VH-VL binders against Large ribosomal subunit protein uL10m (mRpL10). Designs and how they scored, part 180

Target 1, 224 residues: Large ribosomal subunit protein uL10m (mRpL10), of Drosophila melanogaster (Fruit fly) (q9vpl3)
Amino acid sequence: RGKINIQRPKAPHYERARVVAVTQPKYPELPKAKSCFKTRAERTQQQQENPYNEIIAREVRNWLDHSRLVAFFHLSSITADDIFRVRVQLHKQNLHLKSYGSKIIEQAVKNTRYEAIVPLFHSNHCIVFSPDPEKTAALLRIVRRVPQMVLLGGIVEETMLSRNQLVAYAQMPGLHAVQAQLVQTLSQAPGHLIQQLQAHQNSFVQVLDVHAKNQMNEETPKST
Below, E stands for the ipSAE of ESMFold2; O stands for the ipSAE of OpenDDE; V2 stands for 0.75 times the mean of E and O plus 0.25 times the DockQ between their complexes.

## First folded at step 10 (VH-VL)

Design gd6 (from gd1 with heavy chain S104Y; framework fv_imvotamab_arm2)
Fold by ESMFold2-Fast, scan of step 10:
Structure gd6 (fold): chain C 224 residues (1-224), chain A 118 residues (1-118), chain B 112 residues (1-112)
Amino acid sequence: as target 1 above (224 residues)
Amino acid sequence: EVQLVQSGAEVKKPGESLKISCKGSGYSFTKYWIGWVRQMPGKGLEWMGIIYPSDSYTRYSPSFQGQVTISADKSITTAYLQWSSLKASDTAMYYCARHWGDLYFDYWGQGTLVTVSS
Amino acid sequence: DIVMTQTPLSSPVTLGQPASISCRSSQSLVHSDGDTYLSWLQQRPGQPPRLLIYDISNRFSGVPDRFSGSGAGTDFTLKISRVEAEDVGVYYCMQATHYPWTFGGGTKVEIK
């Protein structure tokens, strides 16, 4: 009667009956029957859920192990169409946008060097993976136009970086960094032969050094 | 160069046990899943199950659960597919393939033909 | 289990002409992580399967640009813009969004 006619109930009678039911002690379900039924359902549900969670957690671990660039973002409300467009744009740069539940991430990184990232995933989040750390600049250029994605930090070449450190890394041109390392290596040369060659040659090495110094001056402009 | 090399063709009688192998090379074996796929003569592909070699975690397709055992030996970078008792219906080509990340099989073994007949 | 329906069963095509293969799933392949785990495989006669496309539309390394994938939700398409003799074989779609992972029945591409 009551259950059959849910769409045509008399509201006053239903409201009163519900209020009385809430305030008055009720007989609990039979503990044996309820426990057995609920326990079986819970066990079946947990078994079905746990195996797939284990698979996905290992996939997250695979992404972390294969990526030389990992960036962590807070994700605000965004439409399915908008996030799809961002994902496509990122993929053209070999950048892979992923969203996983906090439980799965915790399971994936527990007892690994990545365990420190767990607190970042307590709220809405997403992660961008790439095997190519040179794509950090491209990543930040794309995400700058997506206000719903807020950079929290990342991992580059297995090194944890803060938001500011990751931004700084993105601003370093690869050519300049290689040239700086070359100049530093040459300055640490133990033999007089290299010094003599540099002093007496109008050579490629001297031209390269001047070019490197000009690049450094252009990179850090001085206010006039 | 990534390569998955499978063991040679097998001819068996019903009731016999069999263990076929898939040896990975050219990559970090423990960082990738290995899956097994069956192809019956003239038919399509069927996913059988997967193993994560780092901790030997396995997961099977329901239709293959209890029918086969998947294992791996990371010291020799080899995954295995095993039957305790073969049936004529097990006659098929068996492929191993690896995956990671987005759950697709990127590299495949050459296949092992298993023929079970009286 | 998720049913993956491929059409057509066979596709005879003239060299240089386009070919199109459809794959339809019995339910959405969008995973809870937002990605769609749909891939396309090519199997040439007497050879093992070879990955062509992953995550709907991404070409695997070494795959010619005449192959393209598209689709969303339950409907997916593999296109070959200009079929070449080496493209003869059976093409399969595969889903890994839902357990157990399943393959389409296959589409045979032949030169006429």
Scores: ipSAE 0.201, ipTM 0.594, lowest interface PAE 4.4, mean pLDDT 78

Design gd7 (from gd1 with light chain A96Y; framework fv_imvotamab_arm2)
Fold by ESMFold2-Fast, scan of step 10:
Structure gd7 (fold): chain C 224 residues (1-224), chain A 118 residues (1-118), chain B 112 residues (1-112)
Amino acid sequence: as target 1 above (224 residues)
Amino acid sequence: EVQLVQSGAEVKKPGESLKISCKGSGYSFTKYWIGWVRQMPGKGLEWMGIIYPSDSYTRYSPSFQGQVTISADKSITTAYLQWSSLKASDTAMYYCARHWGDLSFDYWGQGTLVTVSS
Amino acid sequence: DIVMTQTPLSSPVTLGQPASISCRSSQSLVHSDGDTYLSWLQQRPGQPPRLLIYDISNRFSGVPDRFSGSGAGTDFTLKISRVEAEDVGVYYCMQYTHYPWTFGGGTKVEIK
């Protein structure tokens, strides 16, 4: 029922291996790391890690400075295979899906005009960068089919936009139309904007919980 | 037009100091990394190090750490590569190149030929 | 250091015929941010290197569409669909995922 063993190996096995490599977890040796004795190896590990974090923080700043479109997402549980496929689809449109730790983002945006975005990264998150703001429509079309990615807001042409403004931008023919609306959004206190963005995350989680309960109660799944 | 213009060819003796330059124009100098790449005669490319001109943060290849110094002066949009004491093995073409994001090195200088002989 | 191995070392090709260059890394080039940082450079005789392709498969501004890049993980390929006289030179792959950044040994493309 299968293919003959002389056939070329299947691509799916290779793609799965690539996804696994991308999602490799960090392996801290926490009990040993908390010992009062610090070995030469442990000291070397700490020193090596610090310089790389500084480089990555500058790379994040570099992306922010050069991207005319930046979109912020809450990221719910998603398989390594699924996120890899989304990344490939986005990349074809010159959209670059990145995931960074909150500390690296904080370091990158400290003392810059982007510092207000730090609270958005309190939970699981990812960022999409592009030098081309006209790709906003393509971005939303792709992400529409990925329920685990919830749009929180973004930056277009160095101006912060709410989720609704970013959606409106995808529909509007010109940048001027979007910029006319930005005055209203930017007049809000940063706390109010962040609160509204976080409320969207909470609403999504609530919808997922209700959906999961209904699915469990309605039918007995069969896949044999 | 983005352009990186490097200083002219140098002929030096072993033990002498040298500082070569790379002047950027046509872009926001402080927003890009500047890297240095060595090419020995008839050989391939070797990455030496990078600098972020905005705060002068530098990172070196282990092979070049302690052998050269990379610096930048953002007031004149110029990056530098410097040797305190040249060796005959430093004879090579030296390129500067601009870097950001996933573009790696997108624009390159014309190169500075450094010849170190007795 | 990440070793970048290019094959072939030399590729004599007839004008109008395709050329293919392979680049293999000693370790996965997938960055902790999820992206893969691999580019291809062209160096014509007596000239500085020129960026052809970045982020595996994206052509840089002004690069003809006869150049294409593909690959993932540790195996990458640069293809020239129809080699022209101006394509003579040395081609390098470069990884910038891991420090130190490293280049392949180069592949010389020449007309036979």
Scores: ipSAE 0.448, ipTM 0.728, lowest interface PAE 2.7, mean pLDDT 80

Design gd8 (from gd1 with light chain A96H; framework fv_imvotamab_arm2; at its last look DockQ between E and O 0.02; V2 from the best seeds 0.00; counts 0 for: pae O 7.1 > 2, placed apart)
Fold by ESMFold2, look of step 11:
Structure gd8 (fold): chain C 224 residues (1-224), chain A 118 residues (1-118), chain B 112 residues (1-112)
Amino acid sequence: as target 1 above (224 residues)
Amino acid sequence: EVQLVQSGAEVKKPGESLKISCKGSGYSFTKYWIGWVRQMPGKGLEWMGIIYPSDSYTRYSPSFQGQVTISADKSITTAYLQWSSLKASDTAMYYCARHWGDLSFDYWGQGTLVTVSS
Amino acid sequence: DIVMTQTPLSSPVTLGQPASISCRSSQSLVHSDGDTYLSWLQQRPGQPPRLLIYDISNRFSGVPDRFSGSGAGTDFTLKISRVEAEDVGVYYCMQHTHYPWTFGGGTKVEIK
């Protein structure tokens, strides 16, 4: 019986550094070479110093608006070589892996229906965008071999899906793809009417042009 | 289907103002950026700037900052490039082109030839 | 500003033979989001430019398989495996990773 000898380690240097940073306005940042990846604070600070942060936020908004498939992942520590290999595999399937600071995401989705995604970005994360919702199964197959990427959920055809719902969608792509296409078609009804009128007009002009050329050829003698 | 149709050729004198247009059709205009590219006679391509028509956010190349104005009217799906006072060195072909995501530039207008001579 | 240097300036080629165009940037084109935004454009005589390749190596819709792109970082290549008569024109590399966006000086491909 006796008491267990539990020694608490002294406060780690990084915690002492955080206390020093609070009490002093500037702290040397020279030992950056010790980390294989940027922290949340470092990414946020560097993005605030980038003079083009507004345009990056608009590009994120643009990706969200163009993507029929968006998947959100928690990202554990991963080497640059490993994430590069994953990025290449995904890109072959028209799947676009991106990482952004949380303030850029917040700025990108403010005043949009996507504001609900902001809490997902409080920790280290990445996003996969694609115009092709049928690539959901391929995405999940590739990521299955990457334990550092943990699926949190996604958006398919402008419908937010939980992790389990997205996995189920991928397993039955034919049925879910038909349902998603129907929802998208109804959301585009005014645009489809305009496009259909424009297509018929263009087709009518093309038919008239071909008919006029054929009539001209039949009414004129052909050269040898 | 997707078209960018630019306004016609212009012949101007130095000091005159000019506004040329780029009408987008066959797609959702506010989902895409519009960029402007200059090609001087017998020369290569120069990026002038880009606009996001949804909110008119605009970025200029430093070479063109203060020299031209890029604008858009999303209600008529049209982007504009304008000069308040033309110079002979503004003689060139001007293209508008569409950007989204990693596609830059996926569709181009036919070009507007601007000739500035005394 | 990122300088994009293309070589050669002119590439006369026999029909059916390969052509190779090099583009070198003055700085890495890897964007902060992780991707590399390098495009290749073709401008046929009397026409506006058109997109051939985006993201270094991806063919745009309707672009024949004989066009391929490769490279990384600062060194990029466009290859035409078998040049056809319709491939005559000027080819430009373009980066949109860094502002301002910049083009290479162009490479004229012509049939000899």
Scores: ipSAE 0.468, ipTM 0.755, lowest interface PAE 2.7, mean pLDDT 79
Fold by OpenDDE, look of step 11:
Structure gd8 (fold): chain C 224 residues (1-224), chain A 118 residues (1-118), chain B 112 residues (1-112)
Amino acid sequence: as target 1 above (224 residues)
Amino acid sequence: EVQLVQSGAEVKKPGESLKISCKGSGYSFTKYWIGWVRQMPGKGLEWMGIIYPSDSYTRYSPSFQGQVTISADKSITTAYLQWSSLKASDTAMYYCARHWGDLSFDYWGQGTLVTVSS
Amino acid sequence: DIVMTQTPLSSPVTLGQPASISCRSSQSLVHSDGDTYLSWLQQRPGQPPRLLIYDISNRFSGVPDRFSGSGAGTDFTLKISRVEAEDVGVYYCMQHTHYPWTFGGGTKVEIK
């Protein structure tokens, strides 16, 4: 009885393969989970009908003003379930995922320092807000597991950063770490300076000592 | 200590409105989700929905969508489950529970028994 | 919706003997992020549910070592190595990988 290779099962005989193919329960394709994010069209329609557009725009502005970290993402065919999961993960890190219509964003950032972000919102997008710029690394870590979220750029400490710049920022040691390193470096600087200053003096003393010893040796009469 | 304390048992008639509460304490209320779970008499657990109190983001089970409203007041660290019009079929124990993504529902309220009888 | 099927429905067990509960999902519970969000809950008579196991095999804080979880994909198992009197109750598996979150039908553990 030939050992059934469970690791590489031999392709079933053509007839069996056909039966298996036909008997495979066609699981109804899970309805393509409607993107949790309303289509641009739906959002636009909703925005037109929403008497609270001003309120929402104000909300967006408030988020922008109170966030030290803002990241912009393009969403590519992400399911509601995936978005929900990502949101849960982000919330664990005090990161807030929001989605707004382009018109709302335009209204929100009009005549503000954030006006440059408007071109980023021509497709399905979402924004992540955080009061803590140190969460950038955490954000990127979470988003790496979500290929449907494409980082476009962000704002960190009131500075607009490209995707690459944001990634670079996330790789930098935290402010505290950098400060600590600076303090350490500064604390070492005087020591090094003192060592350098003393090194010359020490060398001079050594040379003098050698010279003195040599002179003493020359004055010692060879006792015949 | 993390605690979820729910409001007391309710006896209502069909058609009446009801709002039950779940108060969290011993942790940062805005950092964790609060979910609601129904348990009909002698039956299993049913997930109803979940809310993030920080921004009141809410998700419902399709079975409960439009049937109930989940809300939260972060200022008093309280989550709510409410009905606009109760049915006899709403008779059940209702639990609130804390959720933190990967940990599932780690802490549970004591439950609120809702009895709807004509 | 993901259907969670638990077996057996009832598990009469002698004190000190092991118990095993199976939970099968209608679909894989592996999320796109690579994690599997399956939990086990215990509900003692007249009490709220209690978390026992999360992420298939991780014991929650305060849960005795006699409880263990295993499985992958669609098949999961909760084991009690030595059943104690306090272990009487209904056990539920729960998935929170897919929306909506769903529970198994429950398994009643009783002492013979």
Scores: ipSAE 0.018, ipTM 0.532, lowest interface PAE 7.1, mean pLDDT 84
Fold by ESMFold2-Fast, scan of step 10:
Structure gd8 (fold): chain C 224 residues (1-224), chain A 118 residues (1-118), chain B 112 residues (1-112)
Amino acid sequence: as target 1 above (224 residues)
Amino acid sequence: EVQLVQSGAEVKKPGESLKISCKGSGYSFTKYWIGWVRQMPGKGLEWMGIIYPSDSYTRYSPSFQGQVTISADKSITTAYLQWSSLKASDTAMYYCARHWGDLSFDYWGQGTLVTVSS
Amino acid sequence: DIVMTQTPLSSPVTLGQPASISCRSSQSLVHSDGDTYLSWLQQRPGQPPRLLIYDISNRFSGVPDRFSGSGAGTDFTLKISRVEAEDVGVYYCMQHTHYPWTFGGGTKVEIK
């Protein structure tokens, strides 16, 4: 002990110490491992090191690596039967509706290019994966009838897209047509077709933005 | 063409160490899990464990935990299964197979026959 | 561990006739992510296993359409509509929903 203890004088009495020891409750000896108590910090550390969370995080990373379409949704209260019906409808289009805990998603995207998505998953959420980005239109058509699922954004061909950008993408020509048009544009004179493609994209984005704003104005009147 | 090529047959004595290999080609090695499956002579398939080569995370079947070590070297696109001390009961055909998502084990190696006898 | 029970143990069939294999799991195969991970593998004599069906009913690339899968929860079926000579072998169901991943005991399909 390096510091003077002023709460209790350093003059123990043998008889007093003996009496205290005799009055201690009798407990059986516990194995070392069973006698240890976990602090809050130790419980938190053990939760983060959970092998189940670790393997599921790699499963999520695996789905991210193999999906050319990933869509992120906020999920309001929905019955197990209702979400199962939605999952079946999506699966027919090769769209895989999945739900993971926020800690699992954090572990899955940590130290990857997708780490920026973590804030999207602090509330109730679900994710739709597909190897086929042409199914984006089918996805939005199905989800349109599920008010409990609110689109937050997504990843298409490894590019992070906002909600409005993903909606715009869904209304574009099929992915094969878009890829063919891009290749054709790059194989021609540098300015003309790139300018045309950008003008069309900007027009789509502008039209959708105006439509979304007008719809918001009808749904929610502006406050004074 | 996706291919998993395993090392050749091994004949060993009890107590000897052994490391067999599974080389992946024709795909992005780090984007797929590699699993190991044992088939004892005349018996069915047993899952031993799996590795995620991107970060070398491993998960083992409880019956194989501590009996074998699974590892991978992504620089040479090769996964490994290793024993520190072989037993006669390790005599079996060992398969590697790749895995992702809902597809399960989609491509399999040709197998490595390991025979352990005195 | 999840136990996968296959029936029958062996299925002698006449060429061109149908074959049906059942697989029952001791626990639901619905994963915590909401999907069901049940697959079927074929092992021909002296060959490594080959993936036939994944996600209950989806045929893997190159698998003939005479193979079909069905089921949900704990009960799954593999059907061969008309058995060909090359279909001789052992068929395994497999689950990768729960760790450890487990296989059924196998069903040997033979021509009589």
Scores: ipSAE 0.653, ipTM 0.845, lowest interface PAE 1.6, mean pLDDT 80
ESMFold2 (binder alone), look of step 11: mean pLDDT 94; pTM 0.960

Design gd9 (from gd1 with light chain T97K; framework fv_imvotamab_arm2)
Fold by ESMFold2-Fast, scan of step 10:
Formats: sequence, C-alpha cells, structure tokens
Structure gd9 (fold): chain C 224 residues (1-224), chain A 118 residues (1-118), chain B 112 residues (1-112)
Amino acid sequence: as target 1 above (224 residues)
Amino acid sequence: EVQLVQSGAEVKKPGESLKISCKGSGYSFTKYWIGWVRQMPGKGLEWMGIIYPSDSYTRYSPSFQGQVTISADKSITTAYLQWSSLKASDTAMYYCARHWGDLSFDYWGQGTLVTVSS
Amino acid sequence: DIVMTQTPLSSPVTLGQPASISCRSSQSLVHSDGDTYLSWLQQRPGQPPRLLIYDISNRFSGVPDRFSGSGAGTDFTLKISRVEAEDVGVYYCMQAKHYPWTFGGGTKVEIK
C-alpha cells in the first residue's frame, strides 16, 4: 500500500514538449568496449565505484515497487516516431512506457519475487508501469493499435497475471471490489503463471518464425 | 501525510565530527531514495548524494565524495549525513529529500542549519 | 558535469502579470527510458524547496495551474501565468538525467 497523488500536466502542454524533444538532435552512447572514448558523463560515472547499470537497476526496482499495474511486452522493430506517439498516448493515461536492457532488468529483479520473469526479457521488450490498475483497459485499448507491441503478461496489485488473465481483468474496470476478487480468483487458478507467460512468449516466437518463412517464400517466387 | 523531519540546528568548531538525521514517515521508507542537498548562505542548491535505504546503496556527487558519509537505518526510517572533520566551508543549510523515478525530489525536509566557526 | 543555466537572475514582476524563467542544459536531458528528467523547484524565503513540475511539464500535487512547464532537449521554460504574492521566491531547474545531479543557479521572483 502506498498512495501517490501526482498531478499530471494537461495533455496539450505535455504533447508539445514531447514533440519538440523528438526533433532535438540525439547524441549516441559509446560502446563499453571503447571506454577510452566514452562521453564526459559516462567517464565521470565510471570514476565512481559502482557501475551505471546498478543505479538504473535500482530505479527500475523503484518503478516496480510503486506500480500497482506492470505490463510486459515483446517489442518488434518500431520507428522512433511511432514509439514516441505511443508513449505520449500512454502518458495521458498515467501509463509509463519504459525500455531497459535485459541485463538491467535481470539486476533489478535479482533476489526479488519477480526474478522468475527474467527469461521473458531475453527478447526485445518494453514495460508499462502505472500506479493505477484501473488503467489496464486504457492500456490494452491503446496497444491494440500498435502491432509491434505484443502483450506477454503483467503484475496487478502485486499478483502475477498471464496475458489472458490481464485481458480478463481489463474487461471489468471501475469496480475495485470486483477487480480485486477477479485478481484473487485468477491467481488461485490451477497452473503455473510463469509457465503461462513463457508459453505465450514461445507461441509468439513460433508465429514470428512462420511469418518470416512465409515472407521468404513470397520473396522467392516460383518459376513458371 | 508524507513527512521528512530533520534534526535541529548545529553549531560546531572546525575539526569536530557531526551526524545529522532525516526521519521519514507516512510512506514505505525502503521504496524511495533519500538525497541530501546543500545550500550555502545566500547561494543555490547543490546535490550531495543519495541512498537507497533498502540495501544502503549510496551514490555521491564527485564534489562530496570523501567529504561526507550518507547512511540509513531502515528499522527507524532514518537517513543520516555525517562528517568526520568539519571545516568552516561546511557552514550551510542541509536538506534531505525523497526521490523515485522521473518524479525528482518530491518531498523535502525542513532543513538543518550547520554553522562551523572558530 | 551537466551545467544548468537559468535566465534571468532576477525577475521583478507586477502582481497579476506573467513571469517566465528559462533553463538551458549543457547536454540533452532525454533519458534512455524516453522521459526527460527536468524538474522545477520553488523556494520561498526561509522555507525548504518545493517541487513544482517534473518531467518538463507535469505539475506536482497541490501546485496551482498558473504554473506551467515546457521545453525539450536542452531548452526549458517555467511560466507563471498570473503572479500572486505567494509566488515570491527563488526558482530552480534541476536535472536528474546524468550523475552528478545538478541545479540551475536560481531565478529570484519579486513583486515590483
């Protein structure tokens, strides 16, 4: 339990700020292998004992601790413009789309009850956080229009849910008591939530393999 | 409801040790970072460092590395800032503040005035 | 270190008129997670700092709607649409994108 009452800015002002941010030039980060050519900020951080990844991992743990809704997605190739538009739409609903490297996620959840989800993040991924579990329906409505984001599962009110369970939860918004009972009922279902999440990821991989093979066959037309 | 309460003002001589405190209440202490910020008389704000109370992980500003020690005792929901040997240049108001994610420092303590004079 | 430059140093303003404060960072504040770790703090005389705005434009709980933030990349603005007597104080921008975290030099808002 923790109440966070954060006042968000009105959508138009936020959208304008984000649009301008996207148009600004970006400076790429240097690979670790070339530490002698690191940016000034990266060099300053490395001069301290603890690596950058350990700090970011604790920030990720903070997001997990402060979010009553966490949704895990496989992320296919998507343009910077498209993902920015998705972030803006989600932010209007107090939904925070974050992307972290798999090593950072592993460090963040190590020795926590979430450690079992680490295998989900060996593929390209992103996570959506929110302090408001009632926003699950809004989340699914928004990502329905983003085929590059495939829902793998999530955590609602500290309970691990599969994709199907999270979809079921979203269908009963606005009634906290009913939603709490649904989460309890879904979490008590026989079976393994982790295995369900892994099965969904494996099924998605199989779909991608079939799609790739079909695309290859289509690109190599048969001679007449 | 969220509150950070700091220890009272201190008057010290150069070379003396000092430990000031910041007690958090009204929230889950171990789920937030605590940062320390210095404000010298008539000057702006300077970030000194942060601590993650759950495991006492600390990160310092290079300007304060080796000058101060930040610690926390999660059993009494209290963070600390300490000096082994004070200098006159340590005279300042010291604030603690709570932090997580992109929210920045959301709640601040009332400040502890430290005066170091010979 | 990321240098945060605020202009002006002081802003005398007539009660009810708008005030605008600029903050420029020496490097981009867009984090790898997509958010911009730029916040604005208000410090009234004799009081601790108070969070006004985070992530460029998000008002913190209890902050009046006359305060608004805007900007992107390295250039940011805090605007007070109608300055009230209680708005007298020093305003700071802050970045938490790069360690060490740094503050702007402050802008003193005064009623003339």
Scores: ipSAE 0.135, ipTM 0.606, lowest interface PAE 5.0, mean pLDDT 78

